# Ledger of designs, part 12: VHH binders against Daf-12-interacting protein 1 (din-1)

Target 1, 171 residues: Daf-12-interacting protein 1 (din-1), of Caenorhabditis elegans (g5egk6r2213to2383)
Amino acid sequence: QRWFYKHFPMVWTGRLALKSTEAMINLHLINGSETFLNDVLGRQVTEENPRRDSVKILQRLRLDNGQVEHIYRILTNPEYACCLALSSVNNIENLKENDTNLKSHFIDYLINKKIAGISSLGEVETKFKSARVHVFAPGEIVNRYLSELATSLHDYLQNTDTRYLLIVFTN
Short names: E, the ipSAE of ESMFold2; O, the ipSAE of OpenDDE; V2, 0.75 times the mean of E and O plus 0.25 times the DockQ between their complexes.

## First folded at step 4 (VHH)

Design f45 (framework vhh_sonelokimab_d1)
Fold by ESMFold2-Fast, scan of step 4:
Structure f45 (fold): chain B 171 residues (1-171), chain A 127 residues (1-127)
Amino acid sequence: as target 1 above (171 residues)
Amino acid sequence: DVQLVESGGGLVQPGGSLRLSCAASGRTFSSYAVGWFRQAPGKEREFIGAISWSGGSTYYAVSEKGRFTISRDNSKNTLYLQMNSLRPEDTAVYYCAADLTDSSGYYEVLEDAYDYWGQGTLVTVSS
């Protein structure tokens, strides 16, 4: 049930297709508080660099250096900058809880900041075949889910060309 | 107002094949992603696979890949699951599910993403 995600931390799995690159990426979005992220990452985490902190989480998930480097390249690639735009939203509490509203807010952010060279709705529609974006709150089950995700992500990276993008928010 | 009804379940011998259907009524689902799930007695519900609105993209759970095929006929407002090389461990109630809140038409692998569910159809694989 959708209300369950508000009280228990969940990782939503989705796909983002970029028409220009013909790439499909499994997308996991993690929203965490400073206290929770400090526990997960084993350090005092701040909002200074969520992308760097996401890479550290991936390293803790027992990925080899080649897999971490590949995912880091995805996170720093301008073609995937639209996924990173979510990490620059400083006040997640002001986002509406409706998936349609979150998608609209994300698209508006892409256009206003010219992320990945997008400056109009027509360019979003042309560049993206389709996208599903979900955001969720931190809570008590994330550590267990991250452990399970690490196993699944490791298996996918060894057995398939599937790629994952992890975005971490600091609040 | 939308109803999903599964059919085609029944008893089949190991190694056999079966095709399940899922018919939608109340409105068309041709713009939406749909998926198949199953639940064996005493176990949690598990994801089998999903298909995009156009039928151009499909995704399968690893354990079912190569044996099961998902397809759809938007003109008949119907979803299909073709199951081949059936095994006793495939015995379960099979459910179809639709995500009618996502206008993108792309599928999701988490059951909580699906808003409309059928009643289920029982598949028994036994000699």
Scores: ipSAE 0.000, ipTM 0.112, lowest interface PAE 18.3, mean pLDDT 54

Design f46 (framework vhh_7sr4_2; at its last look DockQ between E and O 0.21; V2 from the best seeds 0.00; counts 0 for: pae O 3.2 > 2, unsure alone 62.3 < 65, placed apart)
Fold by OpenDDE, look of step 5:
Structure f46 (fold): chain B 171 residues (1-171), chain A 126 residues (1-126)
Amino acid sequence: as target 1 above (171 residues)
Amino acid sequence: EVKLVESGGGLVQPGGSLRLSCAASGFTFSSYAMGWYRQTPGKQRDLVADISSGGSTKYGDSVKGRFTISRDNTKNTVYLQMNSLKPEDTAVYYCARDYTDSSGYYEILEDAFDYWGQGTQVTVSS
């Protein structure tokens, strides 16, 4: 865990929403443009430098065999930010619950439905840039991506029981 | 006016086959995902199969390998080929639509089916 946090700093914390369920997550940038991500999500919670509080999944992308290449192109878009999402709560008492919620209602849901979650973040005045968000559960596509573009992370995740989502932001 | 009309239902013996059709009108058919659902009296409506505007398919666990959903955008029709029918498949089958984006890749998560057909009865009995 120490290695992970050292190499992949947290760049955002907030709510991930799916249907009527929410989970608190930390985003760790693993590939892509930090600047882009900052433009989309923000970093600081100030009036001058606001931050988005949540990402809501409103659409789905089916992960069929015929779409693997398309999905891979999305993951490797020139202007993108790829993040690892981990469970995060400020209260230790809620950590287990949040982690379980993330697992059951997000990770397992996406896996069982064989889909990626999709969010469209609109431009908010001049404060936030628009982006499309793809939320992936662990699986073949994610494994392929990580093995090619984040080998060390791939190895880490293969040897741990880390519950995670891969979240990709694209313009 | 959006309209969905199912056909092809009927009585069949176990092991038999049926092909359901749903003729759609009143909207741009190619822009919507289409699905088949079934319902028995007193039970919840269950997804049988759906197909995205891009042609991606999903099936209920109980019908995998036996049923095939397909669509013909030139005819504004979605089909359900049902093979190896079982008594458990007896239900009213409904056609429904769901919207996809212009790219044909993305679908509404909540499965907000806004239009349904009147249904067609499928009875599997010896």
Scores: ipSAE 0.035, ipTM 0.389, lowest interface PAE 3.2, mean pLDDT 86
Fold by ESMFold2, look of step 5:
Structure f46 (fold): chain B 171 residues (1-171), chain A 126 residues (1-126)
Amino acid sequence: as target 1 above (171 residues)
Amino acid sequence: EVKLVESGGGLVQPGGSLRLSCAASGFTFSSYAMGWYRQTPGKQRDLVADISSGGSTKYGDSVKGRFTISRDNTKNTVYLQMNSLKPEDTAVYYCARDYTDSSGYYEILEDAFDYWGQGTQVTVSS
């Protein structure tokens, strides 16, 4: 929808990966600092300093033991960056395959395991600042986040059947 | 490409000692926590020891006081000194790139095998 893209422009495209499965995603910044996000993902000044092209899930945060409540303040900190991740493809056949991968291997996987996916992006001096990346499937934590910090988007997503992840970058 | 290579496993008598090493490449080693996990057949991998980027350590309850994790950021290597070994310590030991500067909320995702080493067998038997 034109409303969504006008208010939440795409700020990054790349691969989200887990094991041998990947999904191409677009990130749309919904809360926090675009400057922080660009520092983490890189500024493509020259071919020597390429922007990061992927985020790989290797760690987890359990959601069934109450520990996420202790970091919720960090997840909502406006100095960091919170993004909505949507499927990114360039034709209808790739869109179907990519959307299936995103649903089955990321969204359903995270829900079934009751976890958030975690990536730790290392600092590279002069190129990339370090960050911890939190990948959440739709659910209680995401609903709370959106209802508090992005109510119009929350309403939009509740009224559509859009597949998405919430991806939060912190330091 | 992240690469972790374990060494130092083998057969040892109860009460003996081994030192495991894990050589790391393909990432900024000093920025990550590193861990040792172990697995016996048919069971999930269990935390043995973890060391943060700043050198803080955590241990599984069954190895506290007997095992010591350490790291050398100049050699991109993490070590596990294993003393007073018991038959219950028999397992494949895996090195893993782990969480960074977390109070223990972030754990290795078992299904993400690409950030595990190949494993080294430790067998403790009389």
Scores: ipSAE 0.347, ipTM 0.736, lowest interface PAE 1.4, mean pLDDT 83
Fold by ESMFold2-Fast, scan of step 4:
Structure f46 (fold): chain B 171 residues (1-171), chain A 126 residues (1-126)
Amino acid sequence: as target 1 above (171 residues)
Amino acid sequence: EVKLVESGGGLVQPGGSLRLSCAASGFTFSSYAMGWYRQTPGKQRDLVADISSGGSTKYGDSVKGRFTISRDNTKNTVYLQMNSLKPEDTAVYYCARDYTDSSGYYEILEDAFDYWGQGTQVTVSS
């Protein structure tokens, strides 16, 4: 796990929410702009640009209805940040529960429904009115993306049985 | 504060027509996409029609050519005109709000209650 943390900086920690379930996650930047990510999530707790402590999935994007070109545009957007979300907690007992929640209520849910989870960060008052979070479970799309743009990371994830989500921020 | 109030559902014979209305309040209606979804018992909610803040529309394959979505930003209302109704159109119809302009690709999760209206029953039966 030292190799992963050495190469991919942790850029955010907080709650990912879906329905009534939450999981604590760390976001590790693997591609794109850390500056853009910090602008959409907030750099510090202020009234003008508050740091977000949670992301709630309220929308979906279907992966089984032929939207390949739209998904490609998400993954090649010039104003984007691509992160891996990993389980995060402060002790070993809670780590197991949190990791189980991430697997059963997020990863398996998205795979079984054949969707990506979506959170819209754009409000009419914000600079990034079109800002969205796209939450992808492991699968064909993620495997193709990682094999082309982050081969060493893809190998690491396969070898370590790591539970993860690919989270893409776009404007 | 955000509220979606649906009306216009009912019982009609095959080949009939209904017009559904959804009155929105508590947000800047003109800035958001609006959609109509439908659900039969035990099944997932499916997109019927979507209209962006700019007026671009998208339809589910089963309703193309028969249903028309429209909006009136001066009345904060979205409409669904349903023509040539079939028994398979029988469902609860839900009005939904998106936080951003829709490309027609982004749909509301059915468990996001504050983004949905109460639903209105449409029954097509002889």
Scores: ipSAE 0.331, ipTM 0.715, lowest interface PAE 1.4, mean pLDDT 81
ESMFold2 (binder alone), look of step 5: mean pLDDT 76; pTM 0.763

Design f47 (framework vhh_surovatamig_d1)
Fold by ESMFold2-Fast, scan of step 4:
Structure f47 (fold): chain B 171 residues (1-171), chain A 129 residues (1-129)
Amino acid sequence: as target 1 above (171 residues)
Amino acid sequence: EVQLVESGGGLVQPGGSLRLSCAASGFTFSSYWMSWVRQAPGKGLEWVATIKQDGSEKDYVDSVKGRFTISRDNAKKSLYLQMNSLRAEDTAVYYCARDLTSTDSGSYYEVLEDAFDIRGQGTLVTVSS
């Protein structure tokens, strides 16, 4: 969607993976430190800038055990970057399959299991900083967060059938 | 080559104590969260405890809170698990793991197949009379 490119910078494109399934995503920064995110994922300023090409979900965090305070600590961490993940439009030939994979294998999976995905990105030889990654599907927690943090974005998402994940990077 | 070598297990009576050690090599130990994971006879892997790179944060599965203490020594590249007030249900092979992810509460999550980098043979802890 053009609306996202106008309002939020696209900071990274790459693969989101879960087991043997993957989807290409674009990350749009909505809150937090772009500098921190670039230190973790790599900068896309020059053709020779190194960057991570994937984020793999390795654990799950259950959302049905009264964890609202814990989740809000993650979402309000002072050293973080909060991004919207959208299906990448950079691969036109596989666009339909990619969008279907994002919906069925990531969004619906997380919603139906009542979980958030967790990834850990290790430090790489002075190139990248380590980070913990939380992957959230649309739901009550995310809607509450966005209604307070990004009212215009929240309104847009409520009025459209936009498929997205909220991905949070913390130190 | 990444190596993790566990030691310190043995036979102990209920209420007893053991201290497990893990010697790490082949990677920058101080750059990783580290965890202890166990496997009881006939059961799957269970996360036990995790410790942040600098030791400032620690998390435990609910069944061991107040009884087990995880610690690390980055200079010695070693991870430890002090186990007190041992129970029969603590009987398991204990593995040292490089934590490829972390959690804020072990009672609220499940690990996927490659979340913990388990390299060693583990150390057997048997709690029995």
Scores: ipSAE 0.013, ipTM 0.194, lowest interface PAE 8.0, mean pLDDT 78

Design f48 (framework vhh_7n9e_1)
Fold by ESMFold2-Fast, scan of step 4:
Structure f48 (fold): chain B 171 residues (1-171), chain A 128 residues (1-128)
Amino acid sequence: as target 1 above (171 residues)
Amino acid sequence: DVQLVESGGGLVQAGGSLRLSCAASGFTFSSYAMYWGRQAPGKGREWVSGISYSGGSTAYASSVKGRFTISRDNAKNTLYLQMNNLKPEDTALYYCAKDLTSDSSGYYEVLEDAFDYWGQGTQVTVSS
């Protein structure tokens, strides 16, 4: 946990939701634009752009139906933010339950269904910048991406029992 | 309030054709990709087709490619699905859905529990 705080800024804390299940996550920015991410998620500093407190997965993208080129275009979008999502440690009494929820209801679900989770933030009629959110579980695509972009992070994740998601925001 | 109303379903014989319509209101139709999905009895929802906000890009499930054509009329806020050479396997309740973001490719499938993005559906029954 301290290793992540040392190397990657924590840019957001909130709820990740899928169906009736929620997990509290911290987002650590590993690549891309913090400015873009703040425009999408909002800022706590001003009332005109308040911070969002949740991201709900409402759609899916199949990883096993030949959409590999589409996925790589998402990961290499010229305006994006790529974040590591970790179980939030801000409430120590619920830490074990939260970590278990993240693993069983998000990570294992996405792996077993062979999908990425998709969310929408800032629909056309809202004050926030519109963005599509792709939620990836650990797997070959994520491992290839991290091994090229963040070798030290990739090594750390492979050598620890760290439960994570890779969350990518694009416009 | 987003409202989607599907119509045009019915009973047809194998090899026949139907044209489905989806009337959209409560959002800027021309800014969103649109989708058709279906659900056969006892099965989960299946993505059928998608179309970009401009109509310039379309995508189809392999089971319907070459037989179904998705189209839209942005002036009328209406989505269409032309279904040709229908098979008994096409028997299902057909739904339309709006993308969560504007200007998308139409490749994303809605989750089964995200019912607010589906209309009430129109039943298509294909007899052998």
Scores: ipSAE 0.051, ipTM 0.483, lowest interface PAE 4.4, mean pLDDT 79

Design f49 (from u9 with K98R E100S V101T E102D W103S L104S L105G S107Y D108E T109V Y110L Y111E; framework vhh_surovatamig_d1)
Fold by ESMFold2-Fast, scan of step 4:
Structure f49 (fold): chain B 171 residues (1-171), chain A 125 residues (1-125)
Amino acid sequence: as target 1 above (171 residues)
Amino acid sequence: EVQLVESGGGLVQPGGSLRLSCAASGFTFSDYAMSWVRQAPGKGLEWVATISGSGGSTDYVDSVKGRFTISRDNAKKSLYLQMNSLRAEDTAVYYCARDSTDSSGYYEVLEFDYRGQGTLVTVSS
């Protein structure tokens, strides 16, 4: 029914501008430590299936090999746990609790853990200045991953009228 | 055999209107989201609009919002694009396309597994 329910545990769903002439696609990429994903999703998660799904779906977006490799490297590195959620929506705060148990747990996690405050926030705002940007992350992780991810997301932001972005990183 | 046949294209002056039609056959029309895609001379394909299988939700590229309306008639197995306030930049071959993605409010990936032969829309004085 709801397009994202079929991909639980959720590792990727989305809308991403494939080229300057194609549709905008909202993007949700979630990959993190087993503990973080269990907290967010409210159940046991296996790493193998989420990573396989995200790679398969990213390849279907017809991204070039460099973009796929960059994103794959971030999503599949267990030492560098991160959770990347990018969504192009008018107002994510207006999402209903009943829309998904996943969204409810995700929002509750971000509020309760108060993940924020990094020196690279200005860098994030510079890259994503065309939209409202919410960055939730412990400082060390964001500094290590943000520059690697920025290039891969540049075309998405250039070709997308994004008004709202949620970026989350975790330990 | 899946078939999509477009009609309704033509020459129109800036500010004018056109209505495109697409006749579908060879599949259960109401089970699929449908889209309009266009290709301007010398340019790549550009997605224009999508409508869910039920017709309950629609989506548009920003440049046509407020000017174009996508609609469907599942009983007639037909897809439509009402184009108002046409501009020179709307000049393109317009294609009817069947989405390969699930019919839902938001698509995981917007892909097309079939499209028609196209109908030419020229906006010129």
Scores: ipSAE 0.000, ipTM 0.110, lowest interface PAE 17.2, mean pLDDT 54

Design f5 (from h3 with G98D P99S T100G Y101T S102Y D104E W105P E107D S109T A110E; framework vhh_8h63_2)
Fold by ESMFold2-Fast, scan of step 4:
Structure f5 (fold): chain B 171 residues (1-171), chain A 124 residues (1-124)
Amino acid sequence: as target 1 above (171 residues)
Amino acid sequence: ELQLVESGGGLVQAGGSLTVSCAASGRTFSDYAMGWSRQAPGKERELVAGIYSGGSTYYADTVKGRFTISRDNAKNTLYLQMNSLKPEDTAMYYCAADSGTYYEPLDETEYDYWGQGTQVTVSG
């Protein structure tokens, strides 16, 4: 994770939720607009404009062969932000538990079901822009995307046991 | 707001055929991606077929070649033609709508765009 902090800005920390399970994640921007992402997630400037503290997966998209090109277009949309999600707990005991929960309840769940997780973020008055959130586990689509966009990162991830999700925010 | 009402379910013998329909009311049916999901007791909800606003379709491997999804935008109606039915097709069938892109809800209670469902029972 130290290598990721060095090379990619950490842009958000919060909870990722799926049904009754939650994991704490850090988002590291790897491509796209930090301005768009801040507009979607909010800014921690005042109590009136708090940053969003959670994202809940409410829908799914099946990763079938017929949808691969549609999904790839989502990942390459010019008005977007693409992030790596990593476990965010600071101490050793909590880090291990959170990392295990991220693996078992999110990564393995998405892989075993052959789906991407989906959320819709609506505007709360004028605080946030609307966005659709796509949560991808490691797999063929993510490998294709990273090999074309971030070859050094892709090589690093293939050579390590780093547990991650790819999270893409689109308009 | 879009409202969805399913119909056409019933009892059918293995190897038979059945068509279920979904009538949409409210605004802009033609703008929505539509789909059919099913849930048998004790099982997760499964997306079986989807159709985008532009007409492109998706089918789950379990039903591909047997089921056909179609839409009639003039009548605000979605159809699922089910052929060569098997006992394992027995489930409650739900109509769902999403704006612009087809996505299946993880939990039925999360969204206003689900119908009440129609029961299909295959004996045999």
Scores: ipSAE 0.052, ipTM 0.452, lowest interface PAE 4.6, mean pLDDT 77

Design f50 (from r2 with E99T Y100S G101S S102G G103Y S104Y Y105E Y106V E107L L108E L109F; framework vhh_7sr4_2; at its last look DockQ between E and O 0.09; V2 from the best seeds 0.00; counts 0 for: pae E 4.9 > 2, placed apart)
Fold by ESMFold2-Fast, scan of step 4:
Structure f50 (fold): chain B 171 residues (1-171), chain A 122 residues (1-122)
Amino acid sequence: as target 1 above (171 residues)
Amino acid sequence: EVKLVESGGGLVQPGGSLRLSCAASGFTFSSYAMGWYRQTPGKQRDLVADISSGGSTKYGDSVKGRFTISRDNTKNTVYLQMNSLKPEDTAVYYCARDTSSGYYEVLEFDYWGQGTQVTVSS
């Protein structure tokens, strides 16, 4: 974990929600703009850009329904931030439960439905009315993306059997 | 903070009319589709009416021709005009935000209102 935390800064901590279930996650920036991400998530405490402490998945994007080009545009967008979401808790005694919850209610759900989870973030501030978060479970799309973008990170995740989501913010 | 506040429910006789209102705050109302749903005891919530951001409407088969959904973007309010009410229309009526857009399909309606009781009986 020493290597991972040195190379990929933790940029946000909060709740991810889907269908009445929640998991505490840390976002680690692996590519893109931290400034864009902070503006969208409200890491700065301001009147104009309030801090966001949760993201709820309310939409889906089908991964097997012929919108392959749209998915590639998301993953190659020059105005984006790409993060790994890892399990997080304030109390270490609950880490295993949170990690299991992340796997069973988020990762497995998205894989079984063949979807990415979506949240529209344009309500956080008017500058980014089209802001969206795209939540991808491990799979062919993510594996290809990571193998091309960050080979060492891809190897690390495979070798450690780490439970994660790839979360891509776009304008 | 997203908030939906419903009003206008009540007790009416068969053949009567009611107008439900849903006041929305905490989001860009004009950008979202809005819907009315109802729930009878022991059943799931069913679509009553839906109105897109552009004003296109859809209705459940049982209410088509009797109910009219409309919106006022200047007041951030969606309305349901209910005419020719029947005992079968007795239910709790809920307001919801629809987040569908382009390739992105709604997965869950999270911003339900508190609900308003409509009772149709003599």
Scores: ipSAE 0.401, ipTM 0.739, lowest interface PAE 1.1, mean pLDDT 83
Fold by ESMFold2, look of step 5:
Structure f50 (fold): chain B 171 residues (1-171), chain A 122 residues (1-122)
Amino acid sequence: as target 1 above (171 residues)
Amino acid sequence: EVKLVESGGGLVQPGGSLRLSCAASGFTFSSYAMGWYRQTPGKQRDLVADISSGGSTKYGDSVKGRFTISRDNTKNTVYLQMNSLKPEDTAVYYCARDTSSGYYEVLEFDYWGQGTQVTVSS
């Protein structure tokens, strides 16, 4: 049980998809409303409270100086859930392929294109609340967010050279 | 499970009219902006028209005054009325779900229909 997992327990595991590639990820809530996140993703403790199994990136958001400031304001609105996404740990063979997909097809792709990935999760009756999902690779928005709101986590990620995405769910 | 199904395309003479329909399912239709796009082989998809959840419309320059987009939230359907058709309007027309924000762009594998062919020829 390392410092990270004690302070930011895993709250969801599932598939992140972009085009023809998928990666299994674990989400760890770092800020925002856990109740909102649970309403969006579910807990799957009963058939009346199922869990979503995937998040699919279908849109992009180009990042620039003006859009970065605007996006930051959106991501700190009253109802949101900000999560760190890490590769799901199963066994060493699956981990290597999954980590490669996460790095090359999500993290590097988003960095090289200078975009955020966007998903829209639709409301499903009373089972799942709707949400817009922003998927960020490390960069200006993420550095600003972590340096202002989660400095200890930022230091941890730099010290351990951890691969991650920042995934923000908003109302 | 989001699904968009276009219909109403066909062959028409120059100066004619067609009405395209797009039946939507798998999401809260009234909460989303919807649009029509078109593509000629070898070219990128171009905006034809879009309509916000509140009914505000936007048109591509080449179709202004000739095409009208509308929506019926009770039937989860968006329409494109195309009048005074020209040979340059020949294309595959796609229905798409989009956001109300000017910052969000669709990716290649977004929620699109299969398209409906419109051919304007004598």
Scores: ipSAE 0.040, ipTM 0.503, lowest interface PAE 4.9, mean pLDDT 80
Fold by OpenDDE, look of step 5:
Structure f50 (fold): chain B 171 residues (1-171), chain A 122 residues (1-122)
Amino acid sequence: as target 1 above (171 residues)
Amino acid sequence: EVKLVESGGGLVQPGGSLRLSCAASGFTFSSYAMGWYRQTPGKQRDLVADISSGGSTKYGDSVKGRFTISRDNTKNTVYLQMNSLKPEDTAVYYCARDTSSGYYEVLEFDYWGQGTQVTVSS
């Protein structure tokens, strides 16, 4: 995983929530604007530079043939950030549980339901920008996207057993 | 193909009324709950009203007593009657198909319309 961390450093860590389940994730920026992402999520945990602690999925989008075009339209937005979400490894004791939660309640859920998770982040004063969040599980749409826009990452993910979500932020 | 098309938006004076319509197609309309949301630039999309397949309704706190959601299954249409409109009601209003199972407190929608602009101004 040395290659991955070298090319795609972590830019955010926090909770991903869906229904009554939560998972700790690390976000790695793979495409888009880091500035935009920082404006939306924040980075440092200080009074002067706060960050969001969580992203909650509240809505879902059915993935059909029309969604491919939708995803590419999202990518044409001047303000977007595409991230790879991985399970957090900060606590070894909770790592297995967290990984299981991420797989069963997020990845497998989205795949089985054939949906993307949707979240809307509101503007918080002048500190956080608003954004729409799309959460994708691995699949045909994600593979197509990565193969075109992040070929090296696509190849890496195809040759590893990495559990991941693709999370896109737009405004 | 599932399609939701909103109509009825426009410019209205404070205290005025509007009636929004959402025409649905591509699915068994009577089997699904439907909802209205609204959004202003830079803010999250907020619940306005929701109506179950059986006719049970929910309203956002800010619109209770002023707005009424209804549905006509024969026309595959959901309506939002908006009375006593305020400038604060200015937003893009979206129609959505609600697929919540009732087990969770969070509303889940899988399809949205393109939205209709409502502007309340003197």
Scores: ipSAE 0.036, ipTM 0.288, lowest interface PAE 4.4, mean pLDDT 86
ESMFold2 (binder alone), look of step 5: mean pLDDT 79; pTM 0.788

